# VH-VL binders against q86i44: the designs that were tried, part 2

Target 1, 197 residues: q86i44
Amino acid sequence: MSGQNILKCKKCQLEITNKIITNHNSDTFHEQCFVCKLCSTPISDPYFTDKETGDFYCAKCEVIRNDQSKPLRESLGFCSLCYKYFRQNEDILTIDLERYHIGCLKCTICKKGINNEKYYREKMTSKLSNYCCEDCFEKVDKCNGCNSMTLGQTLLAMGKNYHANCFKCFKCSEIIKPNSPYSINKQTNTPSCQKCN
Short names: E, the ipSAE of ESMFold2; O, the ipSAE of OpenDDE; V2, 0.75 times the mean of E and O plus 0.25 times the DockQ between their complexes.

## First folded at step 1 (VH-VL)

Design g07 (framework fv_guselkumab)
Fold by ESMFold2-Fast, scan of step 1:
Structure g07 (fold): chain C 197 residues (1-197), chain A 124 residues (1-124), chain B 111 residues (1-111)
Amino acid sequence: as target 1 above (197 residues)
Amino acid sequence: EVQLVQSGAEVKKPGESLKISCKGSGYSFTDYWIGWVRQMPGKGLEWMGIIYPGDSDTRYSPSFQGQVTISADKSISTAYLQWSSLKASDTAMYYCARDYDYVWGSYRSYFDYWGQGTLVTVSS
Amino acid sequence: QSVLTQPPSVSGAPGQRVTISCTGSSSNIGAGYDVHWYQQLPGTAPKLLIYGNSNRPSGVPDRFSGSKSGTSASLAITGLQSEDEADYYCQSYDSSLSGYVFGGGTKLTVL
């Protein structure tokens, strides 16, 4: 004759004589058995169970575990700087519709990787931009025509830096192209194109 | 508490214009994408497009390009879906939903919070 | 038709197991993009049920499980209950469309 109920830990299959932990399925565990395998923190929702081992993982550690040894994701294409495929479940930095490995996108001034930190952009074309980290932003030269930063190649005219499309005739506002002749008004220190001279 | 609150139901006639809204609260609005999803009566979910409020980068499903305009006003944490000229076939429930990053890491490319929906009825 | 294929309906009795399939192609699930699942109860907005192929948000019982193999994914529901009666949608990302794709939805009826 048996009227006694013995509670066993679902994880280790041994009798529970101390504090009982119960999950949402009414399974019972020792307190020390209901912990994340990687960080050893007590489990709380949401959590994952490895079907092969029965080990538990918290949401944070499940992401870390799943990022290891995954195949290439060829459908995501290539990093726009190094031209290598992304790995399954790796973090990808996306800027201006282009994808980069974390650390591949670099500050033009200090050459350090931009890792989701605050950054600044100089637009060169619809498909090409230069980038600058927060620490280098104050050190970058400004275009004298538009007062925006200059990270790429600039036109040096009248002792000052200009974006190619920012060096304009004072009188007609037409762009003065590289190697085109222009005149300087010595009183106002302003350029004028040949048509306005 | 993260919430997306959508504007109320609309009843319109064909040819009329309409702009519906989705207001985010409880999180940094400019750090997440806002997507729009259509559900026609008795039908499934269709992705329409998505916007990043921080810089207004907007992407459309090929089926909805040119049919609607998606926009956002980050000063009031609100995204919008707009029609210039409604058709009877636009009758549907419209949902907004938040995404961490549209293309960044496939494990995060899902809609974690949804608005309650805006019912749009277009009839003569 | 939908880019991801789901059966239009599935049914089971209380306590039984049902499985809902989601079939894609080489440009979405077959390309390695994760599959996510949403539950839509009658008259309500969709809610996230499974993310990243097999992970459950807080409050989702372990009766719900997800899996992925090749170009397909599957949602399994064990111990069916009447409150599970809903529409279920799979979702992934498609590289050829550069956008999200949903399955056509599966209506689960608990007999």
Scores: ipSAE 0.000, ipTM 0.435, lowest interface PAE 14.8, mean pLDDT 79

Design g08 (framework fv_guselkumab)
Fold by ESMFold2-Fast, scan of step 1:
Structure g08 (fold): chain C 197 residues (1-197), chain A 124 residues (1-124), chain B 111 residues (1-111)
Amino acid sequence: as target 1 above (197 residues)
Amino acid sequence: EVQLVQSGAEVKKPGESLKISCKGSGYSFTDYWIGWVRQMPGKGLEWMGIIYPGDSDTRYSPSFQGQVTISADKSISTAYLQWSSLKASDTAMYYCARQTYEVTISGDRYFDYWGQGTLVTVSS
Amino acid sequence: QSVLTQPPSVSGAPGQRVTISCTGSSSNIGAGYDVHWYQQLPGTAPKLLIYGNSNRPSGVPDRFSGSKSGTSASLAITGLQSEDEADYYCQSYDSSLSGYVFGGGTKLTVL
């Protein structure tokens, strides 16, 4: 119990409260998150991970998505939120000249659609973002470095939550990477990297 | 023009072996899954299994695993369904069908082209 | 029994509307998997009628439409014609079986 962390799914960044699936890298997933995106079967080695979306593909489906269906998928375009191709005759949401699946714009906390509501955005990667509705925004922990929401995995340092790229040396502003040593100034309660201490 | 052409009707006795075929044309045979579907007289459709001809990866419905063998010969664009020992309960129409190559956000798939069917009658 | 439940029969007069239901569970339709529909005319192979819940292949008239809600899907046929007399099957994917599942089929009779 003491000193134990809440396990989070690497794919969806949410707490795992039931069965845990682990891969060879010791990453943890919900059972429903560790499946092939095209055929929906449980993943086994060898498999492919789409680096932009985090979705998994078995070897056979990887051939289909990259080789066989590529011309059609390129014509239809893809969602700027999940980077998955649109299906024929699918409803598409357009925001700021970007196109999205209607189903992709959901609050990550309460899981409800945020249609016509104010929403708040947290970028997880250059291609993938998490969204949060106004009601949930006030309840979500904020990053101590940038004061923006923390919906995904956070770095816990000095008793506070940070995005990995927001935990910086007070003096030089360089990112203090995980497992890198740092000093704490007791008077100001600020971190300093080894070079600046 | 995508087409799946199946072998002709068969009349067999219990205990006999049988191999029926499904030949694809008008598309890249090795890039699509081929499924087999059974329809017993007066009953509905039952998925039996699928094969990816490019590497012969085969997946069976739990009800059919061990009962039949699905195979493919990519050099002649043909998939096969085989029984080592037929039973009277194997009397049915057997369809082959191509599974769509179109990507879906749900990982879902459907059968876009179907063969004409092979009627197999097994009687004592 | 079939994994997806359909009524065994439905009937209507020419020009009328009929609806065929397809009921699943949390491991298939309820899990978010799409529903596809096939039409089987007497003595013929099944033909794709609707895919991805509501999409029509080229050549399928707009009298045929599909919808999905919760754990169920529906096929609607408006302006019923004698040539619509056939068996209709829904199909989805089931995550617990890691495979494809069909409904038991519905025989449409045009009276």
Scores: ipSAE 0.000, ipTM 0.425, lowest interface PAE 20.7, mean pLDDT 78

Design g09 (framework fv_guselkumab)
Fold by ESMFold2-Fast, scan of step 1:
Structure g09 (fold): chain C 197 residues (1-197), chain A 119 residues (1-119), chain B 111 residues (1-111)
Amino acid sequence: as target 1 above (197 residues)
Amino acid sequence: EVQLVQSGAEVKKPGESLKISCKGSGYSFTDYWIGWVRQMPGKGLEWMGIIYPGDSDTRYSPSFQGQVTISADKSISTAYLQWSSLKASDTAMYYCARDSYKYGAFDIWGQGTLVTVSS
Amino acid sequence: QSVLTQPPSVSGAPGQRVTISCTGSSSNIGAGYDVHWYQQLPGTAPKLLIYGNSNRPSGVPDRFSGSKSGTSASLAITGLQSEDEADYYCQSYDSSLSGYVFGGGTKLTVL
């Protein structure tokens, strides 16, 4: 007669005066306290409890909660230019086995991002390639030695543009370095290095 | 240039506390997990844990849970590895490394911090 | 013992092919987790050599290749050079440990 029958919710520690929910451990809860944190459905076995917060998660939502992949696409890795991860469902540009965010790879000429459109690469710069978009390719000068496009700085020699490795002595085929003396055969319009003069 | 630069070598006595650092530069520090890897003298690589500096979400190897603390200060792009009480068995090279995948692929490594714990 | 098993050493002559194995289990490689490979030259930090089973980072020559089958992965080095003399480590994720795991490492000697 003198006793009190006070039940407290294990989750919120407040008195239970309405419907009591009991779990498999005989702990008691308010109906509204024994629900999944993410989907708000009433908890049923199997379920999971967060040790820090005491919140409950149904089996489906526990999988979602534990997917803490802050980069969301592990198989895509990261952009080779900016070194930020690719996000889930993000479109990526793949060039020569390297991956880039759309717009990270920029045209050397116009500085606009190279997207899913056609692009062109300067073959003489394989280590760190220069790229240009389709529109700029139409306007790009060609190397007088190899007859391919030029995207970076070139040697201006004999009134024409050359890749650094394409301006060669006609007689010995050795590269004529920038600021090195050379002679021009006036009849054939061909260069010769100092050694072959 | 993307790089991780670690603090210099440490010589400590058992029982002393220690905090070593790993400073990132040349990239967005808060967009990548930073991992810590131990290499005991003449031994292989052991993963210790990782941290996401954007929200300080930290995960530890079971072998290192409770043995070390990993933290980060995103305002100065620096991650930390800390011991409250060093043991002689903590003598090792410690590397920090940037995680480019959900489950590893450490693409950029610090030069390492040698920690020697002796009496 | 390591969760991922590698031979402690392999050797070859210049120009030859060597293969380094990495054997896991159903909780790591066998569960479908990617395998990554690292090269550690004497006195230096490890360097990422192969990621995502078979991809090469910029600057890694195509003499290095990775593959994965079942519970195992392998690193192949063709045209072996003296500069390849180093320790090689595989790495994956283990769901039973909820963490990253490294192989014990393989010392490659160029004869």
Scores: ipSAE 0.000, ipTM 0.427, lowest interface PAE 15.9, mean pLDDT 79

Design g10 (framework fv_guselkumab)
Fold by ESMFold2-Fast, scan of step 1:
Structure g10 (fold): chain C 197 residues (1-197), chain A 121 residues (1-121), chain B 111 residues (1-111)
Amino acid sequence: as target 1 above (197 residues)
Amino acid sequence: EVQLVQSGAEVKKPGESLKISCKGSGYSFTDYWIGWVRQMPGKGLEWMGIIYPGDSDTRYSPSFQGQVTISADKSISTAYLQWSSLKASDTAMYYCARGRYDILTGPFDYWGQGTLVTVSS
Amino acid sequence: QSVLTQPPSVSGAPGQRVTISCTGSSSNIGAGYDVHWYQQLPGTAPKLLIYGNSNRPSGVPDRFSGSKSGTSASLAITGLQSEDEADYYCQSYDSSLSGYVFGGGTKLTVL
């Protein structure tokens, strides 16, 4: 038996202390728990529930899920770029523990699929990354700190391009943050942070 | 709980065929890759190939393509590594290992105990 | 030879810090592929020690850590213990070979 008017999310079984979402069966959910597993949009009727996992799927995604021509490989989850499940015979590329269909990974410069060919990555902020094929890699400017490609935003310091995490103090090797004071040794042309100057 | 158990040591002559096994237990066998890794006596690790038992999707290292066959029987949760004609240079310890979920960048998280194959005379 | 380069041996005394380098190229570590590390105790199968550059599996103590920069990766072991005496292997993926590649291995000796 339930206690004193405590509403629990049917999906996660934890108490709901903020906004309550209710379905047509009068079940209660956290906002974040009542979403389509495949497309992450809030659920609305009609929708479907997986009997083993309790996950919800909107009508559009249920049709995609039940394509019998290529059975799902559900244990592998879904592609982090297109948000579709992996199917039998599909090639998978895994980068930083996230999975992609090979055809979904495209060069940011030429827009062609990388297709399990040589590629280069510029990791920007958090989980955002730029990917580049080998041909385009030879044409892009390189980071002066790591000698890897530069795509998108770079830090321009001392007349050279750097990834934000590659512009470091010569003496202590700590990252010199954007808009932070630093000095230049004119004899060696090396930067040093305020603490080391 | 997750365990990979390999078949016992083998002593063979050059030209003979051989099939060694790797039996998975404690997990859903068809949901993980099984890789094969060779270690020659006193040498390092070499990746040979990998198979997804759920659909028998198989990938080989270029150095081992055509030299060995990797297969799996999902009904008994067992993967296999096979030679049609052994060479003395095949003398090595062979490990099977579970690939977490991928074919390109994921780790091998559980390893079998190894099968020693000796090919001589 | 091995595609990833490791020093053949490193040594240290108990309580010290040692680092093991793993040097790759533009087709593997430099291409952004993750680096994993394995520990092989004498006479045993390899065991996963670090995955995805810097993550530890359950049961691996904090004194083991991994890092990656440019075309290279490093395994650091602090508070060195006699039980750490083993061979250590780095592993990544190489796009030119379309497959996994291992380093040549580093024998760690605890004095």
Scores: ipSAE 0.000, ipTM 0.425, lowest interface PAE 18.7, mean pLDDT 78

Design g11 (framework fv_guselkumab)
Fold by ESMFold2-Fast, scan of step 1:
Structure g11 (fold): chain C 197 residues (1-197), chain A 122 residues (1-122), chain B 111 residues (1-111)
Amino acid sequence: as target 1 above (197 residues)
Amino acid sequence: EVQLVQSGAEVKKPGESLKISCKGSGYSFTDYWIGWVRQMPGKGLEWMGIIYPGDSDTRYSPSFQGQVTISADKSISTAYLQWSSLKASDTAMYYCAKEGYTVTTLYYFDYWGQGTLVTVSS
Amino acid sequence: QSVLTQPPSVSGAPGQRVTISCTGSSSNIGAGYDVHWYQQLPGTAPKLLIYGNSNRPSGVPDRFSGSKSGTSASLAITGLQSEDEADYYCQSYDSSLSGYVFGGGTKLTVL
C-alpha cells in the first residue's frame, strides 16, 4: 500500500481492491473473509463472531459448534467383545442389552458377521456364548445329552458328541469328566461311572 | 505384574529379512492392543502400528504401511515386527508397548518393552 | 517431522520449576483428544508419566503434573532433582491420521 487513503479488511488486515462487503457496524471485509467458518456460506444477519479468533458463524452453525466440544468418552460407550469405543458414525449391533461393533460378533462356522435377525446361540457360561447364522444352523451337530447345538468344545463319548456337562452317569446322574473311566450297559446303551458299576 | 520382554539386538545387512518379538505376561494378552514404536539414533519416538492379538486386526501409521508387517501368536502371548528387506534407514531402537485403556481415557501406552536395537550396515 | 511441537531442550537448577509445552492442532489436541506424557531416562525405555492430561500412575511423585488448554498441553516439574534429567515426550491421537502422534521430545538438563 502506497496510497493516501486505504481500505483494509477487518478480518485479515489486507487491502481491499475488489468487491467490498460491509456489515451493520460499517466494518469492511473481502467477500471471501465474510463467510461462515463451518459451512462457508456468505454471512447474513443474524450471525455470531468468535471474539478470540474473529471467525464468523451463521445462526445454524453457532448451534452446531456449541455441541461439537462434547467429549468422545461421553458417546455410545464401548464394544462388549473388544472393549474399544464406538465412533459417532459407526454401526452398532445390540444383542441382549450388550453392544458390539458389527464386525466383532461372527458366526463360529462361516466366520461372517452376525446379523441382528435369526442368529443361533450355544450358551457356555453366563458371559460366554458361541454364535451361528441361520444358514449354518442346519450344519450344526447336536449334543446327545441335552439335544441342543454344539458350536464349541465337545466331549466325544460312545461315538457321540456331548457338552462336557451333559455326559452323565445313568445311575447317579453325576458328570463323567474327561479321562475318567466309565462302563457301558450293552442292553440299554447307557454309561455308568466307576462308582456305580 | 505386567511385563513386555523383547528379543535381543540384531546386526543385519541391507536386503536381509528380520523378525523381532515382544512377549507379554502378567495380563490378558488377547484383550489389549500392542503397539510398535521406532526411535532412530538421536531422534524422537515414531508410532508404527498396532495389533489386537485376539483377532490379529492391525492398524498401521501411513508412514509404515507396506514397509513392515506386524503379527501376533496368542498361543505364546507374543507379538512380532517383521521386515522382508532391510534398509540402512531401518537402523533404530524398536519398542513394543501395551495399550492403556479406561472407560474415560484411551489412546496411550501404559507399559513398554525394553527395546530391540536393530543395526543395518554393510 | 513430529506432529506435536515441543521445545528441543529446557533447563533448571535443583529445587526449581520447569514447564515443558506440547503444541498440537485442531485434528488432535484441539479436537479434544487427551495428552499423555512419557519419561525416557538415558539408555532406558520410555515410561508412562502422565495419562489423560493430568493423571499420575502409581509411583509417580506429585512433583509431576499435567494440564491441557485449547490446542496445547504442558508438563510441570517442581522441586527439580538430578534424577529428573531425561527426555520427555507428549503423545496424543490424531483424527486426520487415525493414529497415535508423538511430540519431538524435550531434553531436560538439571544444572
Scores: ipSAE 0.000, ipTM 0.435, lowest interface PAE 14.8, mean pLDDT 80

Design g12 (framework fv_guselkumab; at its last look DockQ between E and O 0.01; V2 from the best seeds 0.00; counts 0 for: pae E 18.7 > 2, framework grips, off the site)
Fold by OpenDDE, look of step 2:
Structure g12 (fold): chain C 197 residues (1-197), chain A 125 residues (1-125), chain B 111 residues (1-111)
Amino acid sequence: as target 1 above (197 residues)
Amino acid sequence: EVQLVQSGAEVKKPGESLKISCKGSGYSFTDYWIGWVRQMPGKGLEWMGIIYPGDSDTRYSPSFQGQVTISADKSISTAYLQWSSLKASDTAMYYCARGPSYEITVTRGSYFDYWGQGTLVTVSS
Amino acid sequence: QSVLTQPPSVSGAPGQRVTISCTGSSSNIGAGYDVHWYQQLPGTAPKLLIYGNSNRPSGVPDRFSGSKSGTSASLAITGLQSEDEADYYCQSYDSSLSGYVFGGGTKLTVL
């Protein structure tokens, strides 16, 4: 008789006897416990958790909180990923000019935390980077354009993966945008934009 | 193209009720706060309040709390500003404006990037 | 009176550089909140001119620039043109009021 494991609410630590809310982490909550602290609305994705208080905030209220926390972000600094200010004595990971909460920066593949050990970075833009741990690096597909790892969104063309900015016309080197028409050179198996066709 | 279109000019008497509208188009209406801004004749801009159409959560400026009601109907992408009893001092231009949205990259204080054309409200005996 | 203080008027000749100040306090600009600027042409709705202290939206010429220091911000207009004649408003957030705040506005006259 597999004893019905008493489910406890992660928020209040009390037994859940009614409706059970389960989040993406498989944590269970009372319906009244899984609500936004600011507006009391039931939580839906995306949502944010205050690490100090454990309170939940919906996305729209997080916008308000973000404005309210601006002074703290300016004074204490903020995480380049979650954009929350750093608390006193909090461990911070610094990569180049960007700072991260320990645990915020994760491998795109396995979701293991990056903690200043050996890692690989896919720089998509000046402000957007994906990271890969050493263990996953060898398993990651490479961009056919630049031969670097593809961690984020990729474009599939000719059976190969490309970074969005790496899928370029062979003739004029212009970036071929997703869903834009292009032709394939049958001999070289390279793409050509509509202008160069 | 993002657009906010407001209802037409209103001429009212003191004591009358009024509800003006702001219709958004060209973007996801439920994902952005909508603010209301008052501009009295020959005066500056005054933030009145803001509403999130997604769940109709509303925040007011302390100066306008209890003075007006802000609401939204997301089914028709429309925000509203209403008075139960107008005063002569309510004579002003009223603007709706698109405020903040949830984006992970939004780290700065919020601003209003798109504005309605304004609704002139005239209250006179 | 407005939470943020602006000069009521500024003027300049075509081609000149003009600056509009926006003075706040420790609860808004001084607290580190960003300053945004709006241009309001006569008889029109305000338009976002500068956001995040110094960023220009698409379509705003580089003649317009913003800066912030301490409890104050400044809008600079170089190469002043006749079409720049308008009212300009700074805007920020005030923690004590828990709300957005505007400056009193500055009327820019092009001589």
Scores: ipSAE 0.000, ipTM 0.542, lowest interface PAE 10.6, mean pLDDT 86
Fold by ESMFold2, look of step 2:
Structure g12 (fold): chain C 197 residues (1-197), chain A 125 residues (1-125), chain B 111 residues (1-111)
Amino acid sequence: as target 1 above (197 residues)
Amino acid sequence: EVQLVQSGAEVKKPGESLKISCKGSGYSFTDYWIGWVRQMPGKGLEWMGIIYPGDSDTRYSPSFQGQVTISADKSISTAYLQWSSLKASDTAMYYCARGPSYEITVTRGSYFDYWGQGTLVTVSS
Amino acid sequence: QSVLTQPPSVSGAPGQRVTISCTGSSSNIGAGYDVHWYQQLPGTAPKLLIYGNSNRPSGVPDRFSGSKSGTSASLAITGLQSEDEADYYCQSYDSSLSGYVFGGGTKLTVL
């Protein structure tokens, strides 16, 4: 009769009841336990083990962790406005859960710094934003498509301001590009693209 | 061994331009700030400005904003301090200095761990 | 506007303990910025002596020590030796000036 002993994960010392990962020494591990500490990539040869913690590192991450300047600098994060990494001991400004180099956060209109003052944010993309101080906010025009402020480049159509992607055909909702032909229903004051006429 | 080697002493006349250099070696030049510090004859140290050669982020002391230009050429591991028109009051020793090493312990506010030998600039009629 | 203030001079006999003060304000040391110390021997560049208030770089003897409290910092030298004769500068960051600030320097004379 043949049988198997209860297999224990060498990393966590708990029983392995499903997939078994084996290293070059025939040690056995859970699939989730035999991964690089830094990048979570499944471990393959060559790899490194921190004898004091038991953590594993792939060859790439072993080089990275021993370069003290790079791992520390990346762990400091980056500025939400310029997207450059912070440096050790660099002064940072935290506003609205975002981190900035001191002096990077400025009103888009007047270019004055937005320090510990009330401000308004126009998120253009997931990574790009415009900011407006309170004084300039009182004077800013609004988009006639979405009724939000227009800090950046605007499209003038039908005598009104729009964000570039907010001027749409009333019938099909497709964006009417700048200088593209369109028709206007004078009674409803709505634009139609060429295809919807 | 980390070294910062500065260009040699300069004797100039008022109105002349000048660009002095600071060459870093023995470390990753683009990963550390380089600062410039003035010491007028018989006086103390004054911070002028600082540059990160990796992306050319440059910060100036308010006292020196618009008075000098700080730049770097990362291809030759060299930082520069330059004047477009020197004045007699620019006579001083100028040091470059490297910002902190990346340590496990973080300090609040930078310090300068390695210094160049200094460049004496003399401006006289 | 804030300035780091050091005594212009201090003296001591060999073997004695001396201290050098560095007094700041609420916009620098009092705002929590660290204090660093430099030694400048005659005719030479400054050399880092203490960083982060109290840490010694490799090669600096443990008879040099630093501390910070409130808006002030102190450099202490025990077992004073003739080679300690130099100028000493404190340095910090000042948020109101948006820049690094040095003290005026203290000339240490070993008697």
Scores: ipSAE 0.000, ipTM 0.424, lowest interface PAE 18.7, mean pLDDT 79
Fold by ESMFold2-Fast, scan of step 1:
Structure g12 (fold): chain C 197 residues (1-197), chain A 125 residues (1-125), chain B 111 residues (1-111)
Amino acid sequence: as target 1 above (197 residues)
Amino acid sequence: EVQLVQSGAEVKKPGESLKISCKGSGYSFTDYWIGWVRQMPGKGLEWMGIIYPGDSDTRYSPSFQGQVTISADKSISTAYLQWSSLKASDTAMYYCARGPSYEITVTRGSYFDYWGQGTLVTVSS
Amino acid sequence: QSVLTQPPSVSGAPGQRVTISCTGSSSNIGAGYDVHWYQQLPGTAPKLLIYGNSNRPSGVPDRFSGSKSGTSASLAITGLQSEDEADYYCQSYDSSLSGYVFGGGTKLTVL
């Protein structure tokens, strides 16, 4: 009947003996009870409460849970180029480890679709690539270091194009970074980093 | 000359951990994905997963997701396949193979052009 | 079974022709993915034999050829030799699995 104040979690109604989380209404919660129902991340403003269940949702997950297409879209995945979900019954182009909307994968040079035809790619990262069709491959400029196509950003050094990781010291083979000093051997027309000259 | 050289045969007991290696030479290691393929005794080839050594992006076959860990150390041109707790059913020959090129793809769907010699893993009590 | 279907065995006499089939579905070969073939001699690692349906790597004799039609592919070997005794595997990519798939393998016996 009498005693000191006991703090109870508003979500589970059990006593809070460790860390106390407080919301803007001065309600108290266990740390593990004040989390988003969908992503399990600790709640921060703004957040939403389902009035029927009492569950909490972060702003991102409130949008997701109210998307009526969510179950279908999540099972179909999303395009690796535009990062938008595939629609039910949509044709999907798959190249190796990546899936694309049919209209998303185009030759960078001629802009025609690359559907079930041979192609060439310049891979910038595991997530990003430039593509060109077989017909355009012969026309594209090539990196002077690796002799592969250059469609993305390159550096211009010694009058020639290089991928950033392909402009290397002739003597030690270390990458010469943009804006780093280097020397040119006049007889061989080759670059060397400052450590090697 | 392009070569993939794998670590030697292993004999282990169930529950033990293991990490086997695949060292690439004769090419730019970060220009190609490295794949791992299992072949159980007397059975066919099964793709397990693949890694891009340049940024360690790793993709697994649905059958192997969560059962093994694939990693790579680009400073020594080596890819790895690891088990936290081996099972008798892991007894197999394991191959590494050079996969898709970072620079050039000439086919729809990639192939494995150079293969390691294989690492035989035997798990028994 | 395996996602790509191959006969478990084929046989031929020296000098004869054999064909090994590889049957897929609409999510792999039928979706336009190329078929690649590997030869595995007894006790050795697989070796790339055919890539991109019909291309031969350097060092592969022209006795080996590949083709693709619809949801299926075939490996043809002419002028059979005893050295051709091996397991042969087809391989493609499957969009529903988002991964690489192998056929179950075909053991070739030269009679």
Scores: ipSAE 0.007, ipTM 0.509, lowest interface PAE 10.8, mean pLDDT 81
ESMFold2 (binder alone), look of step 2: mean pLDDT 92; pTM 0.949

